# VH-VL binders against Putative metal-binding protein TM_0123, part 7

Target 1, 252 residues: Putative metal-binding protein TM_0123, of Thermotoga maritima (q9wxx7)
Amino acid sequence: NFGKTIVTTINPYYLIVSQLLGDTASVKLLVPPGANPHLFSLKPSDAKTLEEADLIVANGLGLEPYLEKYREKTVFVSDFIPALLLIDDNPHIWLDPFFLKYYIVPGLYQVLIEKFPEKQSEIKQKAEEIVSGLDTVIRDSFKALLPYTGKTVVMAHPSFTYFFKEFGLELITLSSGHEHSTSFSTIKEILRKKEQIVALFREPQQPAEILSSLEKELRMKSFVLDPLGVNGEKTIVELLRKNLSVIQEALK

## First folded at step 24 (VH-VL; from AA3 with heavy chain F57W)

Design BB1
Fold by ESMFold2, fold request of step 27:
Structure BB1 (fold): chain C 252 residues (1-252), chain A 120 residues (1-120), chain B 111 residues (1-111)
Amino acid sequence: as target 1 above (252 residues)
Amino acid sequence: EVQLVQSGAEVKKPGESLKISCKGSGYSFTNYWIGWVRQMPGKGLEWMGIIDPDDSWTRYSPSFQGQVTISADKSISTAYLQWSSLKASDTAMYYCARLGEYSYDYFDYWGQGTLVTVSS
Amino acid sequence: QSVLTQPPSVSGAPGQRVTISCTGSHSNIGAGYDVHWYQQLPGTAPKLLIYGNSKRPSGVPDRFSGSKSGTSASLAITGLQSEDEADYYCGTWDLRLLAYVFGGGTKLTVL
């Protein structure tokens, strides 16, 4: 299986697949962590990378429309998640530590041992290490967030929708007026509930000033949650832990 | 038939007050928000603010905050735009517009416009 | 300077295709907000032409179409007719400003 190339579309899957495979295969990342995957379009060199891949690990849920011609060698991680658990086709499944533990890591494990059956024991050990780290993230997240059950957080982008739902916080998101409310009605809700809002978040992929008006209105500083790992994180657990630390700081 | 009918053209002097109106008909007035848009002579459209006529909650563009007052009287299906002291720079066409379907931020029906002229 | 940038004018002959661009930023179009288009015929109020990037309200011919890519949007008009001579505005929500914003407008001239 030497000389195999696995292409991952976004950094969270690059981190997971790299942890699972070690040196078993070449693992490449398509969308740089600082880029917005919702706005990404292929360059000629990207298309060449996809053509040379033996397997493509992608998110699904509309995040990679450019993968239509590569479908036969693509695994969509969203296919591992029970449909009942998905919220409005929100693609940010990799930020939910329960999805990672129960569906994503096990699903990727199964796909990878099919590609590298001679490495099953090594890949299994790595999967267990990831799950052990995720158990720690889950435990610490419950401890940190339990006092805020029922409180409201506001995010510029709906990236942490699954995370906050898992830990009992209400979430209002500001972008993607897709089906249920206008931006005007959302701002009305936020300003009427200002006393219940405990934190305000933006992302590194967004302009630093994107929440400047809302910060003034709420008299709150926004904090940066990183859905993709722009600061050189080596593992998915490290990414989640850094985000938890930011959440804890914002809630102080 | 959804219709927004605005009050007639106004000629005013600087320092005078003014209140112009926008009457909605052919729909449930309190179910839809009403925005106000300025168009200065020969210029483009500028969003000024919006009101939920059901409870009179109002939001202003940062450029217009403190310069105008938006209000509504739901008993007569009417929204208002008001100045306490007009300036010559307030000379413009003013449109009311209805905020469309709940999932999008667009204005689906527009009033015919009210020309406000503030002459020295 | 408008938050959304449009060319000041475009022109085309009857029957031809024209496009009107609307360039935004990561605070509006790039933040995922839909782009809407309004037509203002000479001496009249604006009218909704396209909403939700590409959807046509009832009564708008299918020769009008909209699209969005990255931080920009485009309005395309095919089969250009003299009655299409008007000003065209894009509009969207801007998260940084917490405000609705219009482009500066594009005057379409039918030659």
Scores: ipSAE 0.728, ipTM 0.885, lowest interface PAE 1.1, mean pLDDT 92
Fold by ESMFold2, last read:
Structure BB1 (fold): chain C 252 residues (1-252), chain A 120 residues (1-120), chain B 111 residues (1-111)
Amino acid sequence: as target 1 above (252 residues)
Amino acid sequence: EVQLVQSGAEVKKPGESLKISCKGSGYSFTNYWIGWVRQMPGKGLEWMGIIDPDDSWTRYSPSFQGQVTISADKSISTAYLQWSSLKASDTAMYYCARLGEYSYDYFDYWGQGTLVTVSS
Amino acid sequence: QSVLTQPPSVSGAPGQRVTISCTGSHSNIGAGYDVHWYQQLPGTAPKLLIYGNSKRPSGVPDRFSGSKSGTSASLAITGLQSEDEADYYCGTWDLRLLAYVFGGGTKLTVL
């Protein structure tokens, strides 16, 4: 490698940057995939990792408040997304395969070729491979989800907001009692619409029983969607494909 | 000014029925949900349930489901908490509270409380 | 045991700063739900003190402040006064229970 260290804050960016760079640089992950990045706080060892970094690749949208002191070497991936495409301050942009294809992968490509100009053709080839894989995810997601257009899914955390919006499903999320609705009015909506609800999802970063009361009331089993890749996924495309498989199983 | 005025203290025997009231004034009653909160003597606050007075949709805490009935009469801006058969363990202070205006999950205005005493 | 854990009591002398903790879990505070604080003066109904983690309703002095971090919240009272002697409750939504929950309460004694 070229003696440089790239620190990524969450596993999706670790996967993308590692794919783009191969062994060109040391790529490190700050927040372990099983940890909740919304609750993460720095330890002294994490601060050392950030201080030694030549580049920090971060999400933005409020996910990494601890990065203020490191801004000069930080790229926030959310800066690649046109603001009008963002839904409120929802930070979960890495789960939208269109954002990945059109903004995130190209934006990271541009940043990395500035750091490693001698590797531009290799990084470009890797970016094209990722985009080609994303095209298959997009195609397969449309095919799988088309019969459910306009149907409603419920999710414990709003991580897949962008994904479900792209593929024409209505999403009710069980979080944040501000600007949209109270938790009480959200539960009222869910219970009154239960014949329209086709799937219920939770995440590995949440307690396994987080939806136990709602499962009983809806008489529905919840399935686990993984926003971060806790099962050793090696690429962002593999992560998205595993999540699509879970969605397909839940919709049966 | 927003006010929630509850009915007066009750002294009852086990097995009797009871319906206590909470009248809202100074705001549009049907635009705000009303919760009920129990406080047993010397103990903390326990959320019992809530009602949307506009359509009478009701949700109970799991601990209170089947134990009480929450209802509302929007024509007189009043919510109710009701027991069909009181037990001595129902002895407590009962508060109504209004769910806040913006989409935060908080109770912004509280009634003065209704003391219910159930004893032989 | 309450879903939200508070110390049973806290004390301080007039003019001092005291804090009251509220420890939740990943099903409530850690799921992103805001924490609210209620003050119950002796012999009175609860009153909203802090909402949305840190916002004060009209009429609440600025010596009361709230914060949230991780799965816990804290109420701070500076310039402690004798009229602050009360019970304090945190409250939030719990997703696992589909219910509103209160902490067990903290008795603040002004020495």
Scores: ipSAE 0.710, ipTM 0.881, lowest interface PAE 1.2, mean pLDDT 92
Fold by ESMFold2, fold request of step 27:
Structure BB1 (fold): chain C 252 residues (1-252), chain A 120 residues (1-120), chain B 111 residues (1-111)
Amino acid sequence: as target 1 above (252 residues)
Amino acid sequence: EVQLVQSGAEVKKPGESLKISCKGSGYSFTNYWIGWVRQMPGKGLEWMGIIDPDDSWTRYSPSFQGQVTISADKSISTAYLQWSSLKASDTAMYYCARLGEYSYDYFDYWGQGTLVTVSS
Amino acid sequence: QSVLTQPPSVSGAPGQRVTISCTGSHSNIGAGYDVHWYQQLPGTAPKLLIYGNSKRPSGVPDRFSGSKSGTSASLAITGLQSEDEADYYCGTWDLRLLAYVFGGGTKLTVL
């Protein structure tokens, strides 16, 4: 069992797979939590790690272009999500607690019991623990966010798009993309809706001053939401709960 | 064919006012924003600001806020760049440029430029 | 100097390949904003050459190509022609400034 190595591309999947497997296998993380996975490129040591892996757990949705030659040993978590539920190929599916509960954790469970059938009962128990924690995150998020239904949040990067949509907040994101607006028209809309903006967020991977002009324009400080877990979180549930606490503080 | 036609070259003295123009044709003028770009002699391009000609909402580069006024008259498909009191350091080539398809932040069509010379 | 850094000049002989770099930061290219390229022939207005990192407007030959990686972008010109002698500028949105920014420009000389 312990002779197998599972490589996860980003920290959220490292947390989930590590909790599911315990000591059953060696679990490694490719992209450190403080690094931007959108900008990551392989070093020679990373290529060796991928070559030696028995399984690679990856996000998909364009996040890991460097995995093409490793496809036969790779599971893409995005393949577990019904396409209808995806928004503009936004890769940040791991921050949606419903996706985690209904698709990601069950999908990873099935993949891992195929690799470790003698550990099915132990892996099942761990999966149930994760889902139970996700149920509390969902309940607490509804409680915290329901009073703000229809209010607007602004984010520098669209990492929490799925999360805020699930809980009924309107979201304006500042990154460019194949959407229906320019950065100029987005800033116009934000400034026209100034009184409707209830929170402003940036991420740890971004410069601390990335929203300084917008903070001045809105007379509002920004708060840090952490999509990857840069503060040593041990579980995906802990990561989600810390982010919820930051959201609650920002909304006060 | 989309065109942006700018007013002719200007020779001015410090302290004088100036308003230069950029007339759009071949497209629906109010559907596209117009930016202004400065190019000082021998230097690169500097974005000065932009206007939505449909409602005259403007945004300026921090370097140009309070230095110029951008406006538009949608009834004649024309955008303007204006100084209330020119300085010698305003000597430059000034371009208007149309903001392209709404999914990207790029300038797809450019005016021919207006040379403004400010000297005593 | 410029928010986006470009080499001041590059050169190549006719028929050769040249590249022009555009180095930004986490507040612009690294924040996910697309890079666009403009060509300014001597004595003329700038013209859009590449948009959306790699897309060519109608009439721009495929020997012009663009790419983006990390916080940087690159314009490649193959089959270099004397008519390509011009200044080239990258441009993108900068989130920290809430402003559009151009690179300092690169003078391409065809030898």
Scores: ipSAE 0.712, ipTM 0.889, lowest interface PAE 1.1, mean pLDDT 92

## First folded at step 26 (VH-VL)

Design DD1 (from AA3 with light chain A31H)
Fold by OpenDDE, fold request of step 27:
Structure DD1 (fold): chain C 252 residues (1-252), chain A 120 residues (1-120), chain B 111 residues (1-111)
Amino acid sequence: as target 1 above (252 residues)
Amino acid sequence: EVQLVQSGAEVKKPGESLKISCKGSGYSFTNYWIGWVRQMPGKGLEWMGIIDPDDSFTRYSPSFQGQVTISADKSISTAYLQWSSLKASDTAMYYCARLGEYSYDYFDYWGQGTLVTVSS
Amino acid sequence: QSVLTQPPSVSGAPGQRVTISCTGSHSNIGHGYDVHWYQQLPGTAPKLLIYGNSKRPSGVPDRFSGSKSGTSASLAITGLQSEDEADYYCGTWDLRLLAYVFGGGTKLTVL
């Protein structure tokens, strides 16, 4: 340990940075896995953590409005991704295995080897391991989703927008962001596309009842996707694998 | 000026069919949904259903599903409510109303109402 | 019996403040849907009174106000006038029914 502290805002980046650095530095997670990043506000203790951090790894795209004060020591992962590939203001870039493989992991690698040049070889090896894992996720995702190309998935939150788009599916979300209400226009769209809807999802923190009416209307059972990894996932690849498994189950 | 004008009062017998109308004017008819609301004598408002005149998409209240038909003719900016076989219990005032543009979940303009009386 | 529950009647003297409650559930008001209010004068069609929880259409005086909290909404009328005697209905979408729903209505009597 070089006596450095790295703070990551959300769990997916904690998983990546921890895997890349190992015992090289102390890595801390700011937003607890069970908390909603979109609704997170800094406590005094959080502010202290950020002040003491040597580096902050954050998402960007408006997910962390509280980091303006700490901008000089903050790396926004979203800056690694070409703007043309981003959809509106959707911040859920860590759920796209292509973004992880081609932009996020390489970007973090560059940042971290500059910070820890003595550990470049180790960090490189870990980065390659992550990418190798991501390759398998991409492969298996294509295999699983190929038969459903052009079909539609419905989800309560737009967390998997990039993911489904990469693999040829349309995602309709009940809410566009932080709102809980579903517009009738959205309901109309869902009903109009009833025949092409192949799965229905919610997130762990959302009540099961949120999709009950749609389950009845569509005669489908809903499933739970976890965008942040709240069940003890140890790697970003494991996080993606678990979600892929759920998606596969939903599509049976 | 936005206006919804409904057809006149109807006196019918049980078993007869009926189609009442609601004509919109003063706005783009296809840009706003039209709903129908029933009010039985001395009772409250009951949402029956709505229609998008642009593509004729309809949604009914569970209580009225299969009991009535809502339709629209956008060429003449008119929405319709119809029964295939009236019952005495269908006696009520029927209002058409336009859904507002704010969130498409409120009625900003109402017709004057059509009184339907069904008696033997 | 109605999905949205209103008191059947309220009364007040001229100049007083009255409130009409509208109680829903997690499938409608509690889901985050906006609540709207309608006024129906005797022998007339309903009229939009409040939309978007608290917004007033043109022509509606500021003595009418709406609010929403949790699974309930409220209509407040200050400076009660004789012409305010009418039936008042709340309305909103319900996700469970995938339908619009009205309250049972409240008869306001001005004493």
Scores: ipSAE 0.213, ipTM 0.687, lowest interface PAE 2.0, mean pLDDT 93
Fold by OpenDDE, last read:
Structure DD1 (fold): chain C 252 residues (1-252), chain A 120 residues (1-120), chain B 111 residues (1-111)
Amino acid sequence: as target 1 above (252 residues)
Amino acid sequence: EVQLVQSGAEVKKPGESLKISCKGSGYSFTNYWIGWVRQMPGKGLEWMGIIDPDDSFTRYSPSFQGQVTISADKSISTAYLQWSSLKASDTAMYYCARLGEYSYDYFDYWGQGTLVTVSS
Amino acid sequence: QSVLTQPPSVSGAPGQRVTISCTGSHSNIGHGYDVHWYQQLPGTAPKLLIYGNSKRPSGVPDRFSGSKSGTSASLAITGLQSEDEADYYCGTWDLRLLAYVFGGGTKLTVL
């Protein structure tokens, strides 16, 4: 340990940075795995943690409005991704294995080897391991989702927008933000596309009742996707694997 | 100006079939949904269902699902409400109404109504 | 009986202010759907009176106003006139039913 402290805002980046650095530095998670990042507010202790941090790894795209005063020591992961690839400033970039492979992991690698040049070889090896894992996720996702190309998925929250788009599916979300209201326009769209809807999803923190009407209407059972890894996932690849498993189950 | 003109009053017997019409004019017929509303004598308004004339997509109230059929012929800007077998309890005034903008779901224009009387 | 609850009747003298309530639930008004109001004069078809909670179509006097809060909406009529005597209905969408719903209607009598 080099006596440095890295703070990550959300769990997916904690998993990545921890895997890249090992025991090279202390890595701290700001938003607890079970908490909603969109609704997170700093406690005094959190502010202290951020003040004392040598580096803050954040998402960007408006997910962490409280980090403005810490901008000089903050790396926004979204800055690694070409703006043209972002969709309506949707912040859920960590769920796209392509973004992780081509932009996020390489970007974090560059930042971390500059801070810890004596550990470059180790960090590189870990980065390659992560990418190798992501390749398997991409492969298996293609296999699982190929038969459903052009089909539609409905989800309560737009967390998997990039994911489903990469693999040729349309995602309709009940809410564009973290509000719980669903417009009737969205409902009408869902009803029009009844025959091409192949799965319904919600997140762990959302009540099951949020999809009850649609379950009845579409004669489908909803499933739970976990964008943040609240069940003790150890790696970003494991996080994606668990969600892929749920998606596969939903599509049976 | 936007107008919805409905077919004339109907007097029928139980068991008979019926199809009433609602013709739109003064606007692009396929750009707006058409709804049907029932009002029994001395009672309130009851939403029956809606149709998109462009592709004939329909949605019914649970209370009217399977009880009536809503259809449209966009070539003549006309929506229809029909029964395969009328009951005495179907006696009511029936209104067609245009649904407003896609994002704002209100009925901005109404037909004059069609009185349907079903009696032995 | 109706998904949206209205008082069956209200009355007022000319020049007075009257209000008509429309009470829904978390599956309709409380869900954030806009409430609309319709006026039905005796022996005539309904017409749109208020849309989008508080907006007036062309030709509707500013004496008519609408509001929404929580699971309820309200129609207010100021400077009540004899021609305001009619039935008034609120309407909105319901998520549970995935359908449009009307209130039971309120008969307004001008004394």
Scores: ipSAE 0.258, ipTM 0.699, lowest interface PAE 1.9, mean pLDDT 93
Fold by ESMFold2, fold request of step 27:
Structure DD1 (fold): chain C 252 residues (1-252), chain A 120 residues (1-120), chain B 111 residues (1-111)
Amino acid sequence: as target 1 above (252 residues)
Amino acid sequence: EVQLVQSGAEVKKPGESLKISCKGSGYSFTNYWIGWVRQMPGKGLEWMGIIDPDDSFTRYSPSFQGQVTISADKSISTAYLQWSSLKASDTAMYYCARLGEYSYDYFDYWGQGTLVTVSS
Amino acid sequence: QSVLTQPPSVSGAPGQRVTISCTGSHSNIGHGYDVHWYQQLPGTAPKLLIYGNSKRPSGVPDRFSGSKSGTSASLAITGLQSEDEADYYCGTWDLRLLAYVFGGGTKLTVL
């Protein structure tokens, strides 16, 4: 156990794996929470960290193209999710509390007890704690969002696609991705649906003024949703609860 | 055989009005947005605005908001760019361009250009 | 425009490779919006050369290629020919402005 190093690519998995393992192994984070993982490129020090890892826990779905040479020691969390549940290969699976409860936490549990079989009872207890917290997030999210069923939120990046779909809201995103509309037609949709738009969201990894023109057009201030946990969150449940609080504040 | 054919060159005086045209053919006109682009003499391309000819929804570049009017008549497959009061600084080449299909916001076909000269 | 920066000019000898850069920001290229390239031959209207960062429309030779990385994009021309002498513009969407933007243009001279 001692001397083993688990490298996680993004902070949500760092939080989950750290909670599951406690002091069982050294857990490291590759992409700092303030960095944009879609734009991340390895530095020489990052490559050394990956070379020395005993296990790499990664998201998949195109988020880590730099992991090709490390595939044999890498677990891709997206492989735990049934393919039929994925939307357009959107990688933001860690923000869906149902995916976390039913697929991600159980999948990571299985991987980790194979690595640390003598710690199975401790890891199981930690997994149960995470799932218990996720149950409360799910309940509280239904309670908070039920009045807004069918309403629309706008976000600069499609990070909360799975979350809002689970709770009955529509999400319009402002990125070119592989969506089925132009940026011009997306703005037209937003303006036509102005009365149905209940919130605007941006992310800490984006420039603070990224939505300034849209805020002016809609006469609506934007709020910050954090997909990665830039404010020292200690657990994935804490991250989800902070985001839910921001959503509730924006809807008032 | 997509074509965008623009109206001919114009010589105008400051203060006069002007409306130039862009006629689309060889495609379903209302399925594609039409943008307008200015190129001042010796300068680069500037996006001025765009119209969805199906319902005349328009957007303007901040630099051109209130300076020009973009319109369309879908019954004759024609988009328009117009000024109510020309300035000498409006002397430029003006292009219309069709917004391409899906997601990427590129202009796939361009008109031949309309040269507008505004001088006393 | 000042949101997309291109070199004012580049040059190369026939048969050589040249590249033209297009540098944006986190509100356009860095936000994930794709970059498109337009060629304007002397005395003519612009025409689409590359769309979706790297895709070629029908009729554009494969010696033209595009790429995007981070907040910037690049157009490469290999096997440079005299008819490639033109002005080249990048273009993309900018979320902060809610507007389409062009780069300032690059004049390519074939020596």
Scores: ipSAE 0.786, ipTM 0.906, lowest interface PAE 0.9, mean pLDDT 92

